# Ledger of designs, part 25: VH-VL binders against Arf-GAP with Rho-GAP domain, ANK repeat and PH domain-containing protein 1 (ARAP1)

Target 1, 186 residues: Arf-GAP with Rho-GAP domain, ANK repeat and PH domain-containing protein 1 (ARAP1), of Homo sapiens (Human) (q96p48r954to1139)
Amino acid sequence: ASMGDTLSEQQLGDSDIPVIVYRCVDYITQCGLTSEGIYRKCGQTSKTQRLLESLRQDARSVHLKEGEQHVDDVSSALKRFLRDLPDGLFTRAQRLTWLEASEIEDEEEKVSRYRELLVRLPPVNRATVKALISHLYCVQCFSDTNQMNVHNLAIVFGPTLFQTDGQDYKAGRVVEDLINHYVVVF
Short names: E, the ipSAE of ESMFold2; O, the ipSAE of OpenDDE; V2, 0.75 times the mean of E and O plus 0.25 times the DockQ between their complexes.

## First folded at step 19 (VH-VL; framework fv_gevokizumab)

Design b2 (from a3 with heavy chain L103M; at its last look DockQ between E and O 0.91; V2 from the best seeds 0.00; counts 0 for: pae E 3.4 > 2)
Fold by ESMFold2, look of step 19:
Order: C-alpha cells, then structure tokens, then sequence
Structure b2 (fold): chain C 186 residues (1-186), chain A 120 residues (1-120), chain B 107 residues (1-107)
C-alpha cells in the first residue's frame, strides 16, 4: 500500500546527502549532543510523525526551531526515515556482505574490507553513511554527558540501518566498527 | 486569497481580561502545518510576539507573559482567540494576528491590527 | 533570549537612492531572519525570508543579505511607495523577537 521514496529520490544537498538527513543531523549536533540518552530515547509519537511527514513532503522548507522541536522527536524522525528506506542505507544487494565483513577477525583486514564495500555503494548511499557515522562519532565524543557510547549507539543503529528486528548482532557490530574506525575508513 | 482580521473590545479596564479574536479566510487550521500567531505593538514601539497555535493544537507562549496568556482555536469557524488576564496600561497596543507555517517559521500574512486601550 | 537590534531608528532618503537597513542579532540565528514592511493603516507585509529569499510579489529592488549575526535589507532604487517602517525578525529560537524598527522617510 505504502511506497517510500528511495534515498536517491530525496532532495539532495551539494555533497549528495539527503536534505532530510542533513536537517536532522545538523539540529542534533547544535542542540542534542549533551542530551542524556540521545537516540536511545523515543520522541513523542504524534510529534515525530508530524515532523517526518513535513520532512518527506519538502525537506528543504523545514527549518527546525530551538524550543519548538524536541531533540528526541528529531532523532526519532531520523531513525524512522532510515528504517523505512525501501532498499535500506546499505542496500539489499550488499546487506549480507556487510554483515559477513563484521566477522573478519583481523582488524586491518576488516577495515580494508569496509573501505572496499563503501566504494561499491551508490554515491548517495556512501555520502549518507559517511555523514551519519561522522555524526555518531561526534555523539559518542560527548558520552560522558549524554551516556551514549559506541556500543549504545550500535545497539540503536544496527537494527535501524540494516532494518532488522534487533536480533542480528552483526548489524550492531558493523555500526560499532565504522564508528571506532571512522578516521581510517572515511 | 488569504485574509485575517482581528476583533477586540477597543477599551478594557485595568485588572480585567482582554479577549481577542482572529477571523481568517483563504486557509484552514485543519491543513497540515498551518499556524496562527498573535503579535502586539505598543504605540510608537516595536513588535512583540505573544503566542501561536498550530493545526494540531500545539501552543507556544512568550515566557514573559505565559501565566497571563491563553490561546485557542475553533477550526470550524476559522478563528483563533487570545485571552490576556489582569491587564495593565502596559498592555495597551495594536494587536495583530498572522499566519505562520511551522515548516517555514515566518509570518507571511497579517491582519490590519486592532487597537486595545487599557484605561479606566 | 535573542535580541535583535536595528541601530538606526529613522532614515531619510530621496527617490532613486540606494537604501540600506541593518539588523544585528545578539547571537547567530543561522539566516532564520525575515524583513517586514509596515505602513500606517495597512497589514504588515513580508518582504524577505531566510535572510535573502524574496517573497512573491515583492519588487526586485528589495534584497536581503547577511549571515550569522549581521543582516541587511537593501532597496536599490527607492520609490515613493517604499516610505514605511521596516522590521527584522528572528525565527530561529523561542521566544521569537523583532528589531525595534527603522522608519524610512522620503525627502
């Protein structure tokens, strides 16, 4: 019944990042890095839904206002956007390959494999992964105050990005590896 | 064609409640993203935002006045109301209502304003 | 709260002049700034949104510029109809606030 727009069908910025992702990431970077439990806490359902509808309708026209939009509503909208992507952020075609890469025991070999897999992603997907992981790296830098270390973020974003029911530990491992190795991988 | 018009009592005595109504046409508060706000201007002074309400009944108040303000809507009548309790001479102003899109955030259509004087 | 300051309360100019009106925010508002025109007995009119975007139906002689804390409204060739008071307004952070206004008087 419902068909969501693919990632490449989104309004894009100059660096091939969907405007909806940029708006949410920018707002949370400005207002949410010290918010306790950011990304783990759920926003209010009705406000999250309304925000997501506006972003899907015309993300370029949405300008988030401090004091009107709660950071948990914005974070929840971003997570729902990513979870609802028709082909997923890592694409259906590459999903299993990404999950298998997380099982490589040699760390240097694993990092090399992730770089290879990133090159195989469509340009918009690759730019979006880089922007998102860069953001999550910044979030964990504030873990002393927001209580969201790399492991906590991986628990949230593994299922979100690989579109699982939360039973696949490999999805979390990929996210954790990408955050831990952000500087070397990207 | 979007139009807004304010109506109010004109003259209010100190300590009473000021009631204002914004009647509008050319848009509906049942429409996603639609909001209406109230702004006032004391004589020879600048503009001060008071409150606004959105289509989903979400409401925001200027914190310096919040304890005295109540905003409400009647979607079927195309009206938004503002009440200000315990008025003083400082509440003497021209009162405007204006359309605001929450997605965009600016006030793109305004009424002509209604003067309210607080005097004995 | 974010204070919006228009340093000039009144300007005098002649038809054909280039007019510049300035507005300063007490902290960055990330271009979430609008310019409004107010004439006696008329509804307030939106001219510019997002610092530099021209509202439909507004003459092209109006333009806006600026970022961060410093913003400017420019009228490239002043017309008789441009006599009015001009306000800036930030919609970045609650409570939303207006500048004090700049009254443009035609000589």
Amino acid sequence: as target 1 above (186 residues)
Amino acid sequence: QVQLQESGPGLVKPSQTLSLTCSFSGFSLSTYGVGVGWIRQPSGKGLEWLAHIYWDDDKYYNPSLKSRLTISKDTSKNQVSLKITSVTAADTAVYFCAHRGWMTGYFDYWGQGTLVTVSS
Amino acid sequence: DIQMTQSTSSLSASVGDRVTITCRASQSIRSSLSWYQQKPGKAVKLLIYYASSLESGVPSRFSGSGSGTDYTLTISSLQQEDFATYFCHQDYRLPYTFGQGTKLEIK
Scores: ipSAE 0.344, ipTM 0.752, lowest interface PAE 3.4, mean pLDDT 90
Fold by OpenDDE, look of step 19:
Structure b2 (fold): chain C 186 residues (1-186), chain A 120 residues (1-120), chain B 107 residues (1-107)
Amino acid sequence: as target 1 above (186 residues)
Amino acid sequence: QVQLQESGPGLVKPSQTLSLTCSFSGFSLSTYGVGVGWIRQPSGKGLEWLAHIYWDDDKYYNPSLKSRLTISKDTSKNQVSLKITSVTAADTAVYFCAHRGWMTGYFDYWGQGTLVTVSS
Amino acid sequence: DIQMTQSTSSLSASVGDRVTITCRASQSIRSSLSWYQQKPGKAVKLLIYYASSLESGVPSRFSGSGSGTDYTLTISSLQQEDFATYFCHQDYRLPYTFGQGTKLEIK
């Protein structure tokens, strides 16, 4: 795989989740859930780049070692990968509909809308969103330790997943909603 | 083909610094993902990982020995060096160097080892 | 640190025998386990990596299995050249550690 490949062109593991996403999420789950500022802190640029390039080259061959890879490098690699997706995780076609859904005031209606939108995503994208949100839900469960509550995670991943510069608050709202309503949305 | 060869002083006195050199061929430490590590084996005992270094000069040490270990590389000479300070009899062992992939993490090629004895 | 314990320090067998060596980790190493063969005066040889992947050039009579904390090296039909010491190795977490070794001797 080359840089800039679409999500569906990635090496896929079980349940259509890209291996690159799985490797990062798995490692952070193992080593980073209690890390202060996880996903907010930036890794070392060179280490992050090295990891990301390797994962893009052959994610199946990359084995992250506890104590050798810093969780912030791994988290940075994951964020960068997601940010750099040509079509974005929520696809260019569906991006605006997701953002609009965040403006729905009725919570039940909003949840229903998110469910509908998930079905519209390509299978790989849908699987990836589910895996990522599930992981973030797990991360915020340790917010007392890692200081990354739902809001903080949304601030980080909103711009990342919707490829914004942080000017559109609706991006964060979508992520926040998906984490808060993970159990009922997915 | 990949080959590694360790060289050392054979005998070192207590409190001195042990210097080891790993010379290799068949690969280069300028190649992305390439690493070289050191492992030692006291007589009749198991193997102990000491340190390893990667192409980009990223270094890792066994925490139990970190304060005494220094690993370095000379890419132009295809060599990796290991220094152990303040040696004692406990440092008597056969010392191995081995090729390591950053992505894979296992040691796929080994040298034959060099015996180092610490004695007065 | 993760401790690696092999089932036996020494094992006697005959040519043609099926031999199994077990390695147990003090905690899960998630298949980050490799097996090595050591002979006097020769370079240590990688046999198996990632618990069950056979290294290129290694005879098919060697196989690895296991997951979690328990792993096994199997030689389906022992050959004369297989008498050696075998080590398991975990590369899951620093510091990387090895088993104590199993010396396979001729009966």
Scores: ipSAE 0.825, ipTM 0.911, lowest interface PAE 0.7, mean pLDDT 96
ESMFold2 (binder alone), look of step 19: mean pLDDT 92; pTM 0.934

Design b3 (from a3 with light chain R93N; at its last look DockQ between E and O 0.71; V2 from the best seeds 0.00; counts 0 for: pae E 3.7 > 2)
Fold by OpenDDE, look of step 19:
Structure b3 (fold): chain C 186 residues (1-186), chain A 120 residues (1-120), chain B 107 residues (1-107)
Amino acid sequence: as target 1 above (186 residues)
Amino acid sequence: QVQLQESGPGLVKPSQTLSLTCSFSGFSLSTYGVGVGWIRQPSGKGLEWLAHIYWDDDKYYNPSLKSRLTISKDTSKNQVSLKITSVTAADTAVYFCAHRGWLTGYFDYWGQGTLVTVSS
Amino acid sequence: DIQMTQSTSSLSASVGDRVTITCRASQSIRSSLSWYQQKPGKAVKLLIYYASSLESGVPSRFSGSGSGTDYTLTISSLQQEDFATYFCHQDYNLPYTFGQGTKLEIK
């Protein structure tokens, strides 16, 4: 058993963002934005595992080094962390409501609904979603280089964040919507 | 108590291969997070990082010397070895090995160093 | 590569003096900075890590500060045993690099 399995049990940094998420996002922002297939490519299993274990044990003591940690190992660690959240990033209670929101046809209404749903999330979850979507928005800005547009990122993170194993297309839609409407939703 | 001790040939001819050995105690390279690195110092000059190796055999090299460096470990003997091929006078230096934590990233324990002179 | 530049290569001081040595990185190293003490015939000693954390067993008269690109090692009251060469080191980016060293000599 690690220090904490739930998101709220993690070491928290500024603005209630888990340090583990911050470490990974920060590193990828610095070293991985132009990496081809970032978040799509898998890291080495052993390296990803040891990194994730270290981050879960004490994220504050982990210092990622440019050139020493491969971006795909870091990205894989982050995805695995998010995927393995017992309650999921959007919580079990709110998961279906998020997926349903993606079916709203009117864009303004949909954005409004997402705003409402964000307020319903626990503070740590809300902060984490905002940080992650902000990061993904940044990643897709370099899609010409990294080949990860909004759609590709949604394909990756939909199943990860909603723990759907790719069976529910709505999961990707939620992520896609949040990235596309990042400025107005958050 | 952590201790490291470097050993080398003392004198090496140009174009030959320099072999160094770091023997240590007080820790094991079978332990998660443990690493050992090599640093050298030419006379009257600063320190230069060369390479380091971790418990899981993950290796890192200074890019400027990567083609000539080979780092390896013998966990059972508590030893780390460094080979430098095609040595020149520029490789004359005191060579240090040091303990390095994977999580921490700094060198917290050092050997006393061994002088290696490259000369004909 | 990240270049580490120490303020001076040599410094003369007397016992009891307050001594400061600065180290500048060519780019931000986000506090991945450590200070080392080197004496002839002795193993290099870690003094400070993460810019300001005092290594266990190091006297409290040693302190480190700084962030971004600029860092400082301070000896509040110099002792006889403190005359040595001091190096800063960055472990933020490969290749890891060191300052040129500052030799602290007795005045």
Scores: ipSAE 0.424, ipTM 0.804, lowest interface PAE 1.4, mean pLDDT 94
Fold by ESMFold2, look of step 19:
Structure b3 (fold): chain C 186 residues (1-186), chain A 120 residues (1-120), chain B 107 residues (1-107)
Amino acid sequence: as target 1 above (186 residues)
Amino acid sequence: QVQLQESGPGLVKPSQTLSLTCSFSGFSLSTYGVGVGWIRQPSGKGLEWLAHIYWDDDKYYNPSLKSRLTISKDTSKNQVSLKITSVTAADTAVYFCAHRGWLTGYFDYWGQGTLVTVSS
Amino acid sequence: DIQMTQSTSSLSASVGDRVTITCRASQSIRSSLSWYQQKPGKAVKLLIYYASSLESGVPSRFSGSGSGTDYTLTISSLQQEDFATYFCHQDYNLPYTFGQGTKLEIK
């Protein structure tokens, strides 16, 4: 896979999520859940870029080493991968619909709308959203140690997943809603 | 065809500095993701990782020996060097150099090894 | 440090035998394990990487298995050239460490 490959063009694992996503999520789950500021802190730019290039070249051949690959480099590589997707994780076609759903006042209606939007995503995108939100739910479970609650994660991942310049508060609201309602949405 | 060959002094007196050179062909340290490491084996004993260096000059050392080890590379000569200061009889071993990839992590090609004896 | 234990230091076998060599890590290494063959006077040879992947040019009678902390190397039908010392190695976390070795000897 190259820098500009779509999600469906990535190497996929047995659960139909990109191997690059699995590698990063698995490593952070094993080594990064207690790391203060995980996902908020940035890794070293050059090391993050080198890691991302290697994952894009052949994610199946990459095995992350705790003593050599720092969790912040891995988290930054994952964020950059998601940021750089040509069509985005939620797709350009559905982007505005997802953002507008965050403004629904009735919570049960909002959750129902998110579930509807999820089934309309391409299968690889849907599986990747589920895997990522499941992981972020796990990260916030350690917020007393890592200092990353649902709100903090939403601030980071809203712009990342919806590919905004960080000014669109609705993107953060979608991510926050999905984490808070993980059990009933997924 | 990947080949590595170690060279060293053979015999070194206690307290001196041991200098080893790995000369290789079939790959280059200018290539992204390439690394070379040093492993030793005392007679009748197991293998001990010492250090490795990557194409971008990142270096890693065995913590037990770190204060005595220096690894360096000369990319234009296809060489990696290891120095071990203040040697004792415990440093008597066969010394190997080996190729490794940055994110694969295993040693896929090894040299034949060179024996170094520390003796008064 | 992650300790790699090969509980058997030597193992006697005959040509044609099926042989297994075991390796245990002191903590999970997530299949970041390789197997090496060492013969006197020859370069050390990589056999298996990532616990179960066969290196190019290695005979198919060699196989690896295991996960977590427990790993095995299997030689399905021992050949005369297979008498050697076998080492496992973890590359999950620094310092990277080897097992003590298992010498495979002729009965």
Scores: ipSAE 0.350, ipTM 0.766, lowest interface PAE 3.7, mean pLDDT 90
ESMFold2 (binder alone), look of step 19: mean pLDDT 92; pTM 0.931

Design b4 (from a3 with light chain S34N; at its last look DockQ between E and O 0.64; V2 from the best seeds 0.00; counts 0 for: pae E 3.7 > 2)
Fold by ESMFold2, look of step 19:
Structure b4 (fold): chain C 186 residues (1-186), chain A 120 residues (1-120), chain B 107 residues (1-107)
Amino acid sequence: as target 1 above (186 residues)
Amino acid sequence: QVQLQESGPGLVKPSQTLSLTCSFSGFSLSTYGVGVGWIRQPSGKGLEWLAHIYWDDDKYYNPSLKSRLTISKDTSKNQVSLKITSVTAADTAVYFCAHRGWLTGYFDYWGQGTLVTVSS
Amino acid sequence: DIQMTQSTSSLSASVGDRVTITCRASQSIRSSLNWYQQKPGKAVKLLIYYASSLESGVPSRFSGSGSGTDYTLTISSLQQEDFATYFCHQDYRLPYTFGQGTKLEIK
């Protein structure tokens, strides 16, 4: 519903991460890391929509059950939630600055700039970026099985997180950089 | 007030198909998030989940019964049915139906059960 | 499949006693554990869901606790109507499974 549209308007967990994000990430971490094409494959549209509606209504009351919810439906619900954020995860105000940071030639300078940009995000956005990138780092650790390396994840999540139509290569570069430098940046 | 009632044949011969009906009131399978499941209890033993169906016709089955199960609903009649093919004595049990919410993990309202005996 | 074990199949107690019934899962079920009460000739009744949440209309003398693989149901002061069989149930992973039951008998 309209009351739960922004990140700060979501039901939040103890760490100020939206419960809807935690529920999806936790489920994929527990039973989706070896699923071939995780995040690249789309779930069924109707099942994804129903899951997302329930999570938006009352994420705390949703308990995902292994074997009932298909991992692709859960991953699609998470992607749709992030894509539908009114201001985006990185915010529209900071979007261009994040994209320009990906063009920095010196790797240490680029990492330092990402750290600086993270501090500028609202606290809920920053916590959510850290949780999501940490999760994607875990996903790529299983890339030999799930076929989703850093580059594949960046192609999916660049447009999703920066809310583009997939034509902005820099969005993917930001995601790829954050995953590759996860330990140092976060 | 939520109520469920099971009905079945009482006695079934081996190799036949067991057909069970759950009739309920106080809720509808047209309502978003509603489900009904089947659980059985052999004499003197514990409970075994068999299957459940949701308002959107999504269905889940216990794999231990090797696809002998078929669950279906008739929303206009407030009924859910379960068929078990090729029954044996091991299928002798009390059969319960129970209400369940989608994305919850518990059965909050149960019928009183119906005994089915598989005997020659 | 996740096996649910109630190591005690029967126990005796008197009215007023504190009773604890245990349930162990063969692997972590992350608190997706429910408790049910069964009396002869009566519908099965949900008591506790998500390990520790009390179902509405259930007396406060019932409580649940535990996490991971080990869970307990506690009746703080046993009443005459509490003599029944108690089942634990995991709803974390299909197929959903129940414990074998613990029959609580007078004396």
Scores: ipSAE 0.496, ipTM 0.809, lowest interface PAE 2.4, mean pLDDT 91
Fold by OpenDDE, look of step 20:
Structure b4 (fold): chain C 186 residues (1-186), chain A 120 residues (1-120), chain B 107 residues (1-107)
Amino acid sequence: as target 1 above (186 residues)
Amino acid sequence: QVQLQESGPGLVKPSQTLSLTCSFSGFSLSTYGVGVGWIRQPSGKGLEWLAHIYWDDDKYYNPSLKSRLTISKDTSKNQVSLKITSVTAADTAVYFCAHRGWLTGYFDYWGQGTLVTVSS
Amino acid sequence: DIQMTQSTSSLSASVGDRVTITCRASQSIRSSLNWYQQKPGKAVKLLIYYASSLESGVPSRFSGSGSGTDYTLTISSLQQEDFATYFCHQDYRLPYTFGQGTKLEIK
């Protein structure tokens, strides 16, 4: 795989989740759930780049070691990977519909709309979104320790996943909604 | 063929600095993903990881000895060096250097080791 | 630190025997377990990596198994050249640690 490859062109593991995403999420789950500012703090540029390049080249061959790879490097690699997806995690075609869904006032209607939109995603994208949101739900469970509540995570991942410059608050709203309603949406 | 060879002073006095050199062939520390580590073994005891260094000069130390350890590389000479300061009798051991892959994480090629005795 | 404990420090066996050496980690190391062979005057040799993967050039009579905290090195039919000391090693978490070793001696 090379930089700029689509999500579906990545090495895929079980349940159509890219191995690169699994490796990062798995490591952070093991080592980073209680890390203060996880996903908010930036890793070292050189370390993040090294890791990301290796993961893109052959994610299956990468074995992250606790204490050797810093969780902020891993989290930065994951964010950058997701940000750099050519079509974005939610696809360019569906981006606006996701953002519009966040403006639905009725919670039940909103949840239903998100369910509909998930079905429209390619299988790999849908699986990846589910895995990522599940992970973020887990991360926020430790917000008392890591200081990353749902809102803080949404601030980080909104721009990342929708490939915005942070100007559109709706991106964060979508992520916030998906985390808050993870159990009923997925 | 990968080969590693350790060299050291054989005997060091207490409180002095122990300098070790690992000379290797069959690989280069300019190659992406390549690393070299040091492991020691006191007589009749198990192995203890000390430190390792990668091609990009990324270094890792055993926390219990970090304050006394310095690892470095000379890529042009295919050598990795380890310095241990303020040695005591507890530092008497056979010292090994070994090839390590950054991606793999295990030591796949070892030297034969060099004995270092700390004695007055 | 993760402590690695091998089932026995020494083991006597005969050529042709099936030999099993166990290694236990103080916590789960998720198959980040390697086995090494040490002979006097020779370089330490990697036998098994990632709990069950046989290193290239290692005889097929060697095998590794296990998960979580418990791992096993098995020699299906012991050969004369297999009398040596065997070490388990975890590379799951820094600092990387080794077992105390199991010396396999001729009965």
Scores: ipSAE 0.809, ipTM 0.911, lowest interface PAE 0.7, mean pLDDT 95
ESMFold2 (binder alone), look of step 19: mean pLDDT 92; pTM 0.935
OpenDDE, look of step 19: ipSAE 0.601; ipTM 0.860
ESMFold2, look of step 20: ipSAE 0.334; ipTM 0.738
ESMFold2 (binder alone), look of step 20: mean pLDDT 92; pTM 0.935

Design b5 (from a3 with heavy chain D58E; at its last look DockQ between E and O 0.69; V2 from the best seeds 0.00; counts 0 for: pae E 3.9 > 2)
Fold by OpenDDE, look of step 19:
Structure b5 (fold): chain C 186 residues (1-186), chain A 120 residues (1-120), chain B 107 residues (1-107)
Amino acid sequence: as target 1 above (186 residues)
Amino acid sequence: QVQLQESGPGLVKPSQTLSLTCSFSGFSLSTYGVGVGWIRQPSGKGLEWLAHIYWDDEKYYNPSLKSRLTISKDTSKNQVSLKITSVTAADTAVYFCAHRGWLTGYFDYWGQGTLVTVSS
Amino acid sequence: DIQMTQSTSSLSASVGDRVTITCRASQSIRSSLSWYQQKPGKAVKLLIYYASSLESGVPSRFSGSGSGTDYTLTISSLQQEDFATYFCHQDYRLPYTFGQGTKLEIK
């Protein structure tokens, strides 16, 4: 059976994290943390497409195999999934408030604001954001190897998560802030 | 009902090329997610994965034999072929083909196998 | 490569016995483990996949358990038709590998 398009319609695993997100993040954690340009490099279009379609159809039945699935295909599938969320990961309703929060100069105030905004997210969205940011925090820990520091990840995921065309720099700032302040925000 | 059947030459001389064919029914390699793999078993020994191919012609080989292996498919005939070049006595084995799901990753249906002996 | 080692190459048992075969991976394979039954002149049969999932049509006396590196195939009450060779298989990472096999013989 095919799954819905919204985040909440996805197959959910433990802690309300969509299985599709878990599958991708789990695989990349296992196989892609030291991959140069992870999340920046694009996978093959056809492979990414078939993976994403399979995950959307039945994420629980998909078992990614080390050596068969390229990490860039998996990462591209994850990014595309997140990008194509009808309401976005941070929801359309709260999108602007998140972007505005990034403009707060006082770091403590900014962190507090992000905490407030997280509480406003639907449970699935909140859990997904936490899982994703946690994962990205892990990815940047290997930036010396994979060349993906916080800033580079923010460049990639800002437009993805906020569904922008890259013109709004605040999107990247939000992601950057969440990664940098992961420990205190979540 | 899924069925697979291996066919081969039975006997091959050293340095020659071994050609194997897997004929199957009950499924199609035009179906999304479908794959077929080859596994061999020397007498009295364990199983060794050789290669597998998927519906979209994606191919995977055992690294230890990759340079000698060529897997291909004929979807219209429901056949998968395996070629092994430069065979030696070490290639004497029963060769199996098996159905494999791309999504699942295990071999759920097997043929009965065909014995291939490499001898001068 | 991931090496798969089964506890014994051969095992003798009687009908009605509880039989346990162990398979150990050289590293964690995260439950990407399947068990197969091989009989002479017959196609290899899938018994268990994903460490503990029973394949359709397989008798309930077969069960699989384990995680990480250690896995077990259990036959709760051995039947005459169960005398065969059993293989574990990992599909966690290429190249996929098999255990050496355990031949279950009649005592």
Scores: ipSAE 0.769, ipTM 0.898, lowest interface PAE 0.6, mean pLDDT 95
Fold by ESMFold2, look of step 19:
Structure b5 (fold): chain C 186 residues (1-186), chain A 120 residues (1-120), chain B 107 residues (1-107)
Amino acid sequence: as target 1 above (186 residues)
Amino acid sequence: QVQLQESGPGLVKPSQTLSLTCSFSGFSLSTYGVGVGWIRQPSGKGLEWLAHIYWDDEKYYNPSLKSRLTISKDTSKNQVSLKITSVTAADTAVYFCAHRGWLTGYFDYWGQGTLVTVSS
Amino acid sequence: DIQMTQSTSSLSASVGDRVTITCRASQSIRSSLSWYQQKPGKAVKLLIYYASSLESGVPSRFSGSGSGTDYTLTISSLQQEDFATYFCHQDYRLPYTFGQGTKLEIK
């Protein structure tokens, strides 16, 4: 796969999750859950770019080594991958529908709506959303140490996943809702 | 064609500093992601990783020997050097240098090794 | 530290035999395992990387398998040039470590 390729054009693992996403998430789960400011801090630009280029070229050939790759470089590579997706993780076609769902006041209705919207995503996108949100749920479990609660993660991942140029309160709300309601949504 | 060759003193007295040089061709330490490492093998025993250095001068050492090891590179000469201070008989071994990639991690090309004996 | 244990230090076999060598890690190494061949007086040679990927120029009679903590190297039909010592190596977590080696000898 080259820069800018869609999710379905990536090398995929057993459950339709792109290997590039799995590699980054697995590494941060093993080495980065207690890292202060994980996902908010930026990695070094040159190392982040090299890592992302290698993962795009052949994600199966990349093996991250505890102690040699800084968690902020890996987290930055994952965020750049997601931000650069041509159609976005939630797809351009469904973007507004996802943002509209975040404004539903009744929590049971909102959760039910998110579940419906997940089914409508392409299989690779749906599997990737589940894997990413599951991971972010784990990250916030360590918020006393890493300083990244649900709100902090939503600020980072709202714009990243919905590919906005600035802060988008509805995009952050979707991410926050998915994390907060992880057990019942997924 | 990738080639690496180790050079060293052959014989070193206890308490002295052992200096090793790896000279290589077919790749450059100016290339992103390129690294060179040192591995040793005492007679009739297994392999022990000592240290490695990457293109960006980041260095990694085996913690059991870290206080005695210094690795350095000279990119323009295609050389990597290793120093081991305060040697004892336990440092008698064949010393190998090898190429490795930052994101791959395995040692894909090795030198032929150089024997260093620590003896009075 | 991750300990790498090979099941045996020596094996005797004949040309044409199928040979397996097993390597166990003390904790999961996520398939960051390589197999090396060493002959006396020669440079060490990489055979297998990422547990199962065959290095360029290595004969197809060599194969690797495994995941997690348990890995194997297989030689499907032993040749005269395959009598050597074989090492596994983990490169997942510092300090990187090798198995003790398995010497493959002629019967």
Scores: ipSAE 0.315, ipTM 0.743, lowest interface PAE 3.9, mean pLDDT 90
ESMFold2 (binder alone), look of step 19: mean pLDDT 92; pTM 0.933

